# Designs tried in a protein design chat: miniprotein binders against o13629. Part 2

Target 1, 363 residues: o13629
Amino acid sequence: MLEAVTNPKSSLATFSKQLNGLLQAKVVVCKSVNPYFNLALENYLYENSTAKHCLLLYTNSPSVIIGRNQNPWVEANVKLCRDNFVNIIRRKSGGGTVFHDFGNLNYSVLMNREEFSHTENASIMIQALRNLGVHARLNQRHDIVLAQSQRKISGSAYKISRNRCYHHGTMLLNSDLEGVREYLRSPSTGILSKGVSSTRSPVSNTKLLKAEFIKQVISCFLLHKSHSTTTKPLSKPRASSKRLYDIEPKSVITLEQNDLLGVPSILKAVNELQSWEWTFGQTPSFKQHLESTELSVSMDISVVHGRLEKVIFSTPNATLEHELSSIPWTGLCYESGFANTFLISGIHSKEAISILKWISDSI

## First folded at step 2 (miniprotein)

Design M3
Fold by ESMFold2-Fast, scan of step 3:
Structure M3 (fold): chain B 363 residues (1-363), chain A 86 residues (1-86)
Amino acid sequence: as target 1 above (363 residues)
Amino acid sequence: DPREQIDRAIEIMWQAAEIVFRAIELADNGNFDRAVQILNDAIRTLQEAMQRADQIGSPRLIETAREMLKFAQELLDQIEKRLSEQ
């Protein structure tokens, strides 16, 4: 597909035919580990897939994925993620924050709105696990948990629009469970947010090999779902039969980032997902109250669209209060070190400098 | 430290992917000279990512970087051929 778009000798008709094949695919396995691309691909298939049910499978490089309506500064250690090159990305589905790494498999089922079912999609995953000797069940929060330990092995979320939806989730195969806690623990205090809060649960890895699990999930998905574009090869299987349907090879498409680099809507989506305006600017409005006993100061911040709307200081020193209030706070991006801009560009009293450093350290 | 090294290699790979996207856009708009420049930067970045992935011992990252590198080189060759003909 990419070759058809970027190769000067390829025809547009060839590209269109290859793209239509992708959009009719029942299963798409993406080899890219770029989380921006994988989420953009998911949204592209959500909007454009013509299959009644489409399964997308992928793995992301280390990333913190926040839900559509969450506050990243409440859900994650934003500075630690940045320092350690862990991506922070806002997805388009609701729900809580998750950490992805190479030991995780992501699945996404894209479908028409009337086809949406949490329990049905989860049952496909549970059956795949059972076929590989892992006994799991759906709990009351619709998480997949190990039957004996009750530890969560898969969490999920969804996006529903007028005509289309997707239900996507994680499957912990061999993820760094200790490292994840560090990234998902915010150091921020005093935040009063209207954003959706994450619920943490004890987690475990299934310890399954990714290639084996992928093969089993694909088989269970194809056997369970009947796509409008698929001719059934056999009569309904008998209850005593464990024989698989004759699975057509072209119903499963494997692709890489390079296969779709020339699709403008995917590039646009990647650029949006990478933007500060999407990831941080879409944060629900919030307020933060900070106090320093040592500096005898308190600070009230209101933040809208990720930017400072109002900053109010309270201190017994009226001159210092006026100095701090004279700083042009409004419109600044709320981010680690935002107050450092004034340390570099301005000349302030020693007490004001101490307070600016305290602000930078407190976020 | 292994985690930090993996994270750095991944960051380098996604930076290279972004550069390849930009090169395609430039080529589609007829700006072949700039596309060539950007692709050379992406190729260098991907080679660095492959070296880091090899040091970490991640076959999967090596394969991902290798496939991206192959595509970037093929795209570069196609653009250079067109540029040379004009």
Scores: ipSAE 0.000, ipTM 0.144, lowest interface PAE 17.0, mean pLDDT 75
ESMFold2 (binder alone), alone request of step 2: mean pLDDT 83; pTM 0.774

Design N1
Fold by ESMFold2-Fast, scan of step 3:
Structure N1 (fold): chain B 363 residues (1-363), chain A 99 residues (1-99)
Amino acid sequence: as target 1 above (363 residues)
Amino acid sequence: SPRDQALDIWERAFQMIRSGNFDEAVRMLQDAIQTARDIGDRNMEAVSISALALVYQAMGNLQRAMDYLEQAIRVAEQTNDPRMVQYVREFIRDLQNEH
């Protein structure tokens, strides 16, 4: 009530101080399992953090996370994800598709571009694992693998701008590895995409307790980055950034979603990540060829920004071909069941109805 | 009774929600849903799915919360017992009114 809005100036000053503390933090542990919020928070810290190095740790509820330039219909079983309420989300970094669940820990190292190093960031994770009795190494693809089995326990990706970057990855602690396979197995055929394809590797869980691993990662991060900060300045220090200030703050901040939903840029980012236009509409242009010998028909589809641009049918029956070509395909969202819209009204040919059902079954 | 077992699972989940341990609550409720499906207990299934919806609401994922609520009502309707539909609706309302 009134306690919530007692003094606007005092509340604003307190919020500003808390926000400045977050932007200067060396480590942020986010307790939200909302993947839209966690990715929005990561982007917010990427754009606004003043720390030379910042570590963000979070866990997402079950989600398929596709890379910036990927085609979700090639990389994932979109229908199965929808039916099982598994989020499909496009991240802002490049690279391949991953599945997150509660048995995974995500890490993100946000830094100035000059500080970017796959090997240094990986060494922090590898040291934390070693401290807990897990022997791992970095492979040639910059994945973290178990030393004995060579099975991948952490994959990573990055986003780089002119001045800032982040390097983020997964750590498989106790994820459902069998369930992962079905969500990441696309049933779609005949797609020729300009998108980036995922490179799949055999995976394993570390079987570490999340709280113990988080504690070790934080300790190793603070120790490692303390040495890096004092040894290698990135550029001429800003007025508020000298060797003394490069070490500070040593704060570890724990956040909940409600602490930051009042920040307009974070709310905007959450809304954008939840949108069809971001996740599916940002898909690189692609073509799909479908063919049915039984129905004596072929279909060529061009898709741009996730929407049908052109649909071409080939069939020996000229009347049927004309009927199918007369359907207003252009502008429809490419999704399972898009052809079902035309089954309800306007199409009366038994042959056309059979083809529309075949399209729905094939996509 | 099977209902008492469902209420016990729900109460455990609610405790985890109150402590902010949403990931443990989701796992436990998914296990409860699977157990209910394995033994053919549609009543326990509907109650467990409705509890999962409230976990997602507490996590701020309103879309998933709505999807699970719709699923809970559909499962309750499959029992062909209007009391079961009413029970699920009352249970959801009671927990939302825990203001």
Scores: ipSAE 0.000, ipTM 0.130, lowest interface PAE 22.6, mean pLDDT 77
ESMFold2 (binder alone), alone request of step 2: mean pLDDT 77; pTM 0.760

Design N2
Fold by ESMFold2-Fast, scan of step 3:
Structure N2 (fold): chain B 363 residues (1-363), chain A 99 residues (1-99)
Amino acid sequence: as target 1 above (363 residues)
Amino acid sequence: TPEQRAYKLLEQAWRLMENGNTDQAVQIMERAYDIARQSNDPDAEALALAVLAIVLESQGRYDQALQIMNRAVRMAEQTNDKEFVELAREYLKELQDRK
């Protein structure tokens, strides 16, 4: 055993060099398709990377990613996502909701606050597209759109703190555009939310092969950032082609999910992102009004931190109204079927049971 | 770099152990651990602790070796070197069986 633990050429010594290299890496390609690990890695690099500019590239398995200050019940079909094993995840950046699948590539540029430039980052993506024969431009909302159709192929968002920031976005290569529409169409009615609303745009795929696009983005990123001075870059695309083959291996780190298991702060972030308290409990306060003409009842719900704060019923039957108001609603998680908890009590009137079933069917 | 300096100290410590100078090997390994810790290198910290435990065992200091090896395993579990973790746990088991 001595040889394995005392040899400085051991896998531990090699991995230690790779882990230290991660914080200094100019480009990180994560092969994990687990959105919790990819978002946790992004936050880890945001907090710990020492590179002036770091590019993170990853792809998530089917997932709805909501913005930091959004209401998932307004932005997504929560029940449909659960039924189809599509993860709903709250990211740490602001902005709108997006659907990720295997046909999408995510990019994240992490930098010091003084280096922030959404225009520069978009320019890198547009150049990579151009080198592969796709003509794109920025629209007035700073989305990347196809030049001819005006359809969006990349949307982005930012997280800015005192010292650090990141600009991250999507690139639609060959995503399920019908799935995007269905998962992002909320069936919920009567919600008045203080959360940030998503702005939907017509979207399109670039139809580029992921491996080719990754190679071009890395090349353009390294070329662009190495020429951040007054030195003019060589003509394109020949200069981009040369840089692709001249990329120093140590400047580009490729990670598997298992490589992240040994980093405690990443595991802690994964656990947080998977929690109900983060995804749903961080929802901005909202109110919901539901009405049934058949049952002659209306219900006003106030929700704070994803939990019921106040429930008010209105019905012509004062006894029924009192019965419904006596149910301990306060503190329950706002989730599809939350009223089903009270159906198992067996102590409610027939009229109250009908209303509880209606609530379960409506939410 | 601090990491390169730590690994050179590990090589020096093995040479001292081979020559029977285990007291000096302990001192060198404690320094290697401090350097690894200051450089925020958990892999180097785990390795330094594991080697320190082995040196302590060679001195017959079994209780200290067991304590330090437990720390090495905990530190190694925070890295993704599964081969090292497995070997460190195996060595920890051997130390426990000798106690």
Scores: ipSAE 0.000, ipTM 0.175, lowest interface PAE 19.0, mean pLDDT 77
ESMFold2 (binder alone), alone request of step 2: mean pLDDT 77; pTM 0.711

Design N3
Fold by ESMFold2-Fast, scan of step 3:
Structure N3 (fold): chain B 363 residues (1-363), chain A 99 residues (1-99)
Amino acid sequence: as target 1 above (363 residues)
Amino acid sequence: DPEEKALELWEKAFELLRKGDFDEAVRMLQDAIQTARDIGDKEMQAVALSALGLAYERLGDLQRAMDYLEQAIRVAEQTNDERLIEYIKEFLEEVKKEQ
């Protein structure tokens, strides 16, 4: 809904006014399913929102979202994700890996640090669920679980800085739970990583319709936060009901990705999140050990900033060992098939070619 | 659950700070630090030290705030909890920016 006027000076003033409206909004509903944009928007609002409390709601197209300090090759099936057009994205917050798809709703509550309350934010979600007939509770790990089955329907994380904080999470409405398991199952072996490991829990879908849940969450959020600022402790049910359906336009902003293409910091953040250097290059240093009995070879790899630092081979054939160590491994991106470049562009012995193929198949 | 205890301590401390009960918040946090030391709970010790640092920042005592946050980082580094270490380092950087 951000629109600029044709006149350059007038366009700038209009755009600035629209941005100020966004930064003061109580609720932002993002219609973009682009996970790079949605994560960039979340961080932008975290850094720049002036609202005491702001709720951001969005849905991502199929994506694996890894934490700031995680190793994607340990946390996810990177090759399967690429083959199925599932994005792998490193977020700015720490913690574990999650899978998002169209059956999930993401929520983020951004607030001033002095207003921090993990339990209060969760209570808004739980109340919205209850109003739609789903009985849930908060467990000791701060997950929202179904009261009867104890299965997790929402996992969350938080970030607290000096002045601002956010509490964000997922809500499983109708996600592909089999897909969740497969995309988050790494086929990689022999990796020793300093990265944070994810812990999995039994999950379930609420089976709620997204539009209904969004409407209810917005209503509960606005009622809860409005009550905190009202002069009257008691509000009549009719007045409360009317407020739930008569949301002020300035309190709720619905936007598309294209509305914010003119914001340089958002474009920069999107470009960074899409880069190999961010997603894979920020991986904590790790080592990998691989062995092939058939080929009588072992390989030790050290990886720094997602790139090969050192590769050591051990084999009974000294000539072959020297040939393999002469390959310029250092600086190559650690990715499925990184050895394929040498199969295509190099001249190697038949035994070396077999080992290069084994490496490509193993990583 | 250490994370649950940490969040509960943070919520209680900030509630007291919002009410203007600074002396009570500081007393509660100092008691928590001593209890954590006595039982060897370094994670809770780091959390309570960081909360005390933020309490002093809120009062404008930036030097004490930085001192407590630096203590919190040293204790947190002994826990192997990378999330906690980064969390406290972020607060220290923001307090340094105020100078």
Scores: ipSAE 0.000, ipTM 0.191, lowest interface PAE 19.8, mean pLDDT 78
ESMFold2 (binder alone), alone request of step 2: mean pLDDT 85; pTM 0.855

Design P1
Amino acid sequence: SPEDRIRELAQRLDEIAEQARNGDMQTALEYIFQLAERVRQYGSPDAVMRLLYAIWELARQAQSGNFDEARQKIEQLIDRLEQMTSK
ESMFold2 (binder alone), alone request of step 2: mean pLDDT 63; pTM 0.466

Design P2
Amino acid sequence: SPEDRLDQIAREIRELAQRLDEIAEQARNGDMQTALEYIFQLAERIDRLAQEVRQYGSPDAMQKIAERVMRLLYAIWELARQAQSGNFDEARQKIEQLIDRLQEIANKLEQMTSK
ESMFold2 (binder alone), alone request of step 2: mean pLDDT 66; pTM 0.554

Design P3
Fold by ESMFold2-Fast, scan of step 3:
Structure P3 (fold): chain B 363 residues (1-363), chain A 87 residues (1-87)
Amino acid sequence: as target 1 above (363 residues)
Amino acid sequence: SPEDRIRELIQRLDEILEQARNGDMQTALEYIFQLAERVRQYGSPDLVMRLLYLIWELARQAQSGNFDEARQLIEQLIDRLEQMTSK
C-alpha cells in the first residue's frame, strides 16, 4: 500500500487548484447538454463561487423545466414527454415552466445578494443582441421582447438567499416553437393545486447563430462587469467587446461534464435532480376530482409528496364502493397507470375492473 | 424477432461503452439518445422509462471510469430486456 505508484497528495493539490480557479472564474461555458448536470453545476456555483459576478452559459437537450413549487401534471404533458424522451426536471428557482431544446441558449448570472438587478442583467443580453442587429427591450414583466413585434425571446427566474443569488434565463435562437407547445399542454383534468401556475406569452426566435451570440454575450458581460456605473471608472473602455474577450482568455473557463462528476456535491445534486423523489415527490400537495357518467362513479384523490394519501369513491353500488375502498391505494406513486397494478394482482368484479381501467386512462 | 432486438440493443450498449472508454462523452451521449429512441419501439412507456433510467446510470458510470459498475448496469439492462420478451 505504502509503495503505491501514484502520488495522491500532488493530484489532490492540482484538483483543489483547478476547483479554486473555477470558483473564481468570471465566465463558465459548459459544453454538456445534460440538463441535470447543467442545473447541478449552476447550484454548485451559486453556493461556492467567490466571484463578485459569474456568467454561466449552457444548452440543454430537449427538456421541460418546471419551477421549484409547480405541479408537473398541471404544467406539462408528462406522458408525451416520456414517449418522446423529453426530460422533466424540477429546478431550484421559482417561477413558471419553460421548454429547452438545442435551439435555446441558457444564461445564468451568479452574484452577491447586494449586486442583484433584473434590469442590469437584462441590459447585458440586450446589448449583445443589438451588437448582432437584433433590437430588443425589457417589458413591464421583465421579459426580453423584440422591439417591433413585442414577442418574447427571453424569460427569466431567480433564486435569492441571504448572501448570494442567481438570475437565469433562456434565449430563443432557433427553437421548435410549434412542437414545444404540445409538451407544455397538460391533458390532466380536475386538479386543484396550490402550486404556482405558469403565465405563457407569444414567443419568437432571434434566428441568431449560437456561437456568435455566446461570443457577444461574453464580451458584453466582461465589459459591463469590469466597469462601474459610478463617476470613478473610466468613461470609455479602449477595447471593443470582442477584443476584451480576447484580452482576458483566462477569465473564461470551458467545462465538460466529466471534469466535475468526481466532485461529491455535484454528483449528489445530479442524483437528486434525476430522482423521482425530487422531480415528482416535491410537488405541492394537491387534490383531483374525476367523474364518469357512464360508470356512475366519482373519485377524489389527495396527493402528498407525489404519493396517494387518500382515495374516496362515490357510487350508488355500496358493494362496489366497499370493494374499491378496500384496495390499498395509500402510498402509491401518482403516475400514469398506477391503477394497473391492481388489475394484475387481485380478484375484482367486472365493474371494479372497468373503473380501474378508467382511472388508468384518466391519469 | 425479440432475440434480434435484444442482440441489437446489446451491440448498441457495447458501442456506448467504447466511446465512453475513449473519453468521447458527447458521442457516448448521442449513442445513448439513439438507443433510447430505439427502445421506445419496444414494450410499454413504463418499461421504456425504467430502461432509460438504467441507460442514464450506465452513461454516468462510464464517464467516471467505473467500468465494473457500468458492466453490472449492462447486465441489468439485458436481464430486463429478456424479461420483456419472456412475457
Scores: ipSAE 0.000, ipTM 0.181, lowest interface PAE 16.2, mean pLDDT 75
ESMFold2 (binder alone), alone request of step 2: mean pLDDT 71; pTM 0.595

Design Q1
Fold by ESMFold2-Fast, scan of step 3:
Structure Q1 (fold): chain B 363 residues (1-363), chain A 86 residues (1-86)
Amino acid sequence: as target 1 above (363 residues)
Amino acid sequence: DPKQQMRDLANQIRDIAQRMEDAAQYAESGNMEQAIDILFQVAEQMMRLVEDARSMNDPDMVERVLTIMWDVALMIYNMQDRLESR
């Protein structure tokens, strides 16, 4: 509830109290579907949360989320994503590439370093599933799979620093599984990369309603993340009892994007995640070899920080080879259609134009 | 055996009620840590009750138990918040 009367000092005091409440919260549900904001919020809570354990839940609009040290051109169909307005975003955690859409729920458990456990965090998800009638288990790769079909319903990744960590994952509730397959199938060939490769598995949806699953995950999280085990009975207090259900329940914190875009560090993180320099420029160095028998040409490309470092052509036609090598390739962004910038010039031979078109079609 | 199922259900409900009363007494005496521990035991017992309700093909009971578990989880959250603020 918003206050009826606002003034600058009152609004700042209210905002400060709300922000402090967020940083102490055990559970945060974000209603924004903006993947840049959601990942920035996750990092903000990782850096600033004072809770020993914090659960963040969110859903992203259609997006391909690549791991910290991955090559987007080997992990995803970058052209198809661009053409269909599907975001490609580099997260700050390691691991493989995932496709998010409105049928997916993302969870993130933020905790102190010493409390990190794949098994513990997965057990919360598995218990929530079981409460809703879905039987699942952890496989050897720490993926959550349906017990009967062995199909993957949740994959996860983590980020660990000296004092804090987060373990986050997906939960397939009712995602577009054809979209998952198509956006994560790279058409690129001949790439030799230092990047981490994704291990792909057959996937399935749980078909659970998102609101019901969120409620169960929150319940299981709150019930699991407290160390209050009593081994022996204590003498019961003799004072008259007060009913616990007379205590007003504390609501989980529900956030909208506009609640936090005024925080400078969150806005900075959103801008970084949206940048070409972060998403593509942080790609590990790689080389690509392309060949065309029809055009009798081969091309060797070296890419550093997402930009062309060196391009070498080999062809039986020495004049054509010199023409292609004279093109100023160095420093161009490695992007679908980068060779198209040279097609609009009238200075190239018919043979060179054919090769430039082939390059554009191949990348 | 329907008679045995009804007895098992009655025993579970009785145990849950007694644990809730125990938790209230500990909370009232200021022993919040013990109260919270008992509420976790209540939640574990309710999870078993959900599985029993599913085996009896009683979706209404499943929904009601899950709703009560949510209330218990929020009670734990509120009590932990107060304990950490002490």
Scores: ipSAE 0.006, ipTM 0.524, lowest interface PAE 9.7, mean pLDDT 79
ESMFold2 (binder alone), alone request of step 2: mean pLDDT 77; pTM 0.673

Design Q2
Fold by ESMFold2-Fast, scan of step 3:
Structure Q2 (fold): chain B 363 residues (1-363), chain A 86 residues (1-86)
Amino acid sequence: as target 1 above (363 residues)
Amino acid sequence: DPKQQMRDLANQIRDIAQRMEDAAQYAESGNLDEARELLWEVALKLYELLEEARRLGDEELIEKILELLFEIAERIMKLREELKKQ
């Protein structure tokens, strides 16, 4: 009725105004620790932000973040992540795999394509570190390293399209470096993949307090980018000289996940990032060769879009080979334990059961 | 039937709240891994229900589901911290 019609109009106008403010913001600090939401927000700002330069800052709960074109089974200990409730998430940018936890700060600089610069964006982070007494530099791989030890404290990646891009990275403040090593060590063998491989470097924490570092990064970002966003001419002639010390209202926006309830594309993106079809189904095609001397068997697997395309067994026992080949492998999701479904379905020889268990243990 | 779908959705949310209470009881009895597993399964189901709630345009249900997801995330993190100590 009338009240329902009136309320939606008023609510929509208010929401639209708030959303436009977000899309024009120079700095967005997200308080959510949900990595799916934070990555969905980053992509939303990438596609919709009208700001010439926008800085997004956030922290993720424990997660392994793989690059757009990587193979998670090569890059991470998928089973260990699952058992410890560490999310494995495929991001939209290229490059290598990283581990995020509460001791890490993520930054993302969203900008027009013509504004892109690895060196300029890194210099903002390096300046913020210097202001807090930490001396760092950019190395040949475009990582930020401590000047004395050469240990990596920040790695980064980017996504570029026709008009927009973002350059995002990590900053190790007080992360669990032992956990980083364990989650990023894959147990998988025999994989031949067209995916991008990660290069590991010795890492270190800066030991800086997050709140202090955030404050310095925001200050350095606003100072550095003020030169590229100068307005000409002065918007109001004879503006008060006292306004020289005032910062523009709403240059910095702090938000929570609930602030964006009315944005369907963000919630849809969260669901996509959580889906098996995105994280595992977007894996570049690969092949795997597994061999057991004890069981006198070899297995060749072809995987496309994360699903088994072809499985070939070789064994001296022709009856056993036929039995294994009769199993309907094609179309199954490639994942730890996929062979376990066949241990409880149908009747198999003791030899076949031993091989199915070996497959489950090897993948 | 839209009204039946709304009733089914509400019933699923109530089932989720009960399973979160079950997870709290598991944690209280020292079964931290089982509590974590149950909370994670609940979170996955909540994300499915969030899509349905948004399609139905039910702002109250969307907000309620997001509240439950945050509560689950906090509980999982607390359980992980306790597991590291034990």
Scores: ipSAE 0.000, ipTM 0.129, lowest interface PAE 22.0, mean pLDDT 78
ESMFold2 (binder alone), alone request of step 2: mean pLDDT 79; pTM 0.707

## First folded at step 3 (miniprotein)

Design C3f
Fold by ESMFold2-Fast, scan of step 3:
Structure C3f (fold): chain B 363 residues (1-363), chain A 86 residues (1-86)
Amino acid sequence: as target 1 above (363 residues)
Amino acid sequence: TPEQKLKELADLIRYLALAIEWAAELAKQGNLDEARELLKMVAEALKFLLEEARRLGDEELIEKIKELLEEIAERIEKLREELKKQ
């Protein structure tokens, strides 16, 4: 009879052994669909992996992922995302905004700085696609596009530090491309941002089955990157005849979400990624100008670290202007509904209430 | 969905309880400073999850997180007393 007895000593020993295996792994497949854990894991492997090349594969639940130096209010419909339980997350790499859903596969190649190559990493993906009957190529912007339609199927970004880097991207398998467009369509007007702006391209799905694509990517990665320090396979069909069970067990690690919960630095990173201070507080400084002809008012907002620094009103009614300016705006988080606090608890004139409602509707 | 968020939060809380046990084992092995640092990290994660549980309005999860934070505080104080004896 089997009997499950867990004690702290055996849990710690098992954890330490698993952690050593993870840090040495050539391929990590994460089964968590939680984007915070997947991004935290990516950064953890970037900082701590001892493998010369490591491939991380994962899928995120519906999420808008903004680049390190972007303004979420410019790049996304923040309110729509919130209402539909779509996470808005700031990643640690630069570049533009992307939408992830269950029909997308994310890949990340973590490597030593001297090994960085957009073209080599893309060639692995293109070879995996070709093996499954999808003909693709790199375009001038290092996006992967379908050969016939030239529609983008994979976009990528990178992070480079002194000794380590990663190149990560998307692969559109069967994503909701029409729904994606609405989440990435900001309703905000009058924003002058110093943040990085996204460049959008026509996209398409490959229509490949995720499990099949994962198997091909792993195979192509291990044949190309694992052997890059030895000898590349010649034209002989050794690569195509190699079975998946011939892959060394320690070379490929599959993680469940619960495996990540055992790493305190990953939990700390998840905590940071979920924070308002990271996602919105790291927004580059910006200004916003709003006008209402109906209410005969204009508003100029200066935002620093996601918080209101200065708010200036202009209106023909001097008493109303003074009333609005007396509201303690400075230090409030710039977010949809920041003016609602004053509507609910504050005592204001009818004219001021109309303007506060207008602000709430505009932001 | 709110149901997905509650499930994810519950799973996180259960596993953070395991991390407290790992800290206890480190302390038994004489690694008092490592045990203390691990407990501090777990406490910071739980404090963040407490805010999320309050937003979701789940009283059971709120009470469970408070229980774990109290246990951590007790363990940290015992480690502090032990370190003073060194």
Scores: ipSAE 0.000, ipTM 0.186, lowest interface PAE 17.9, mean pLDDT 78

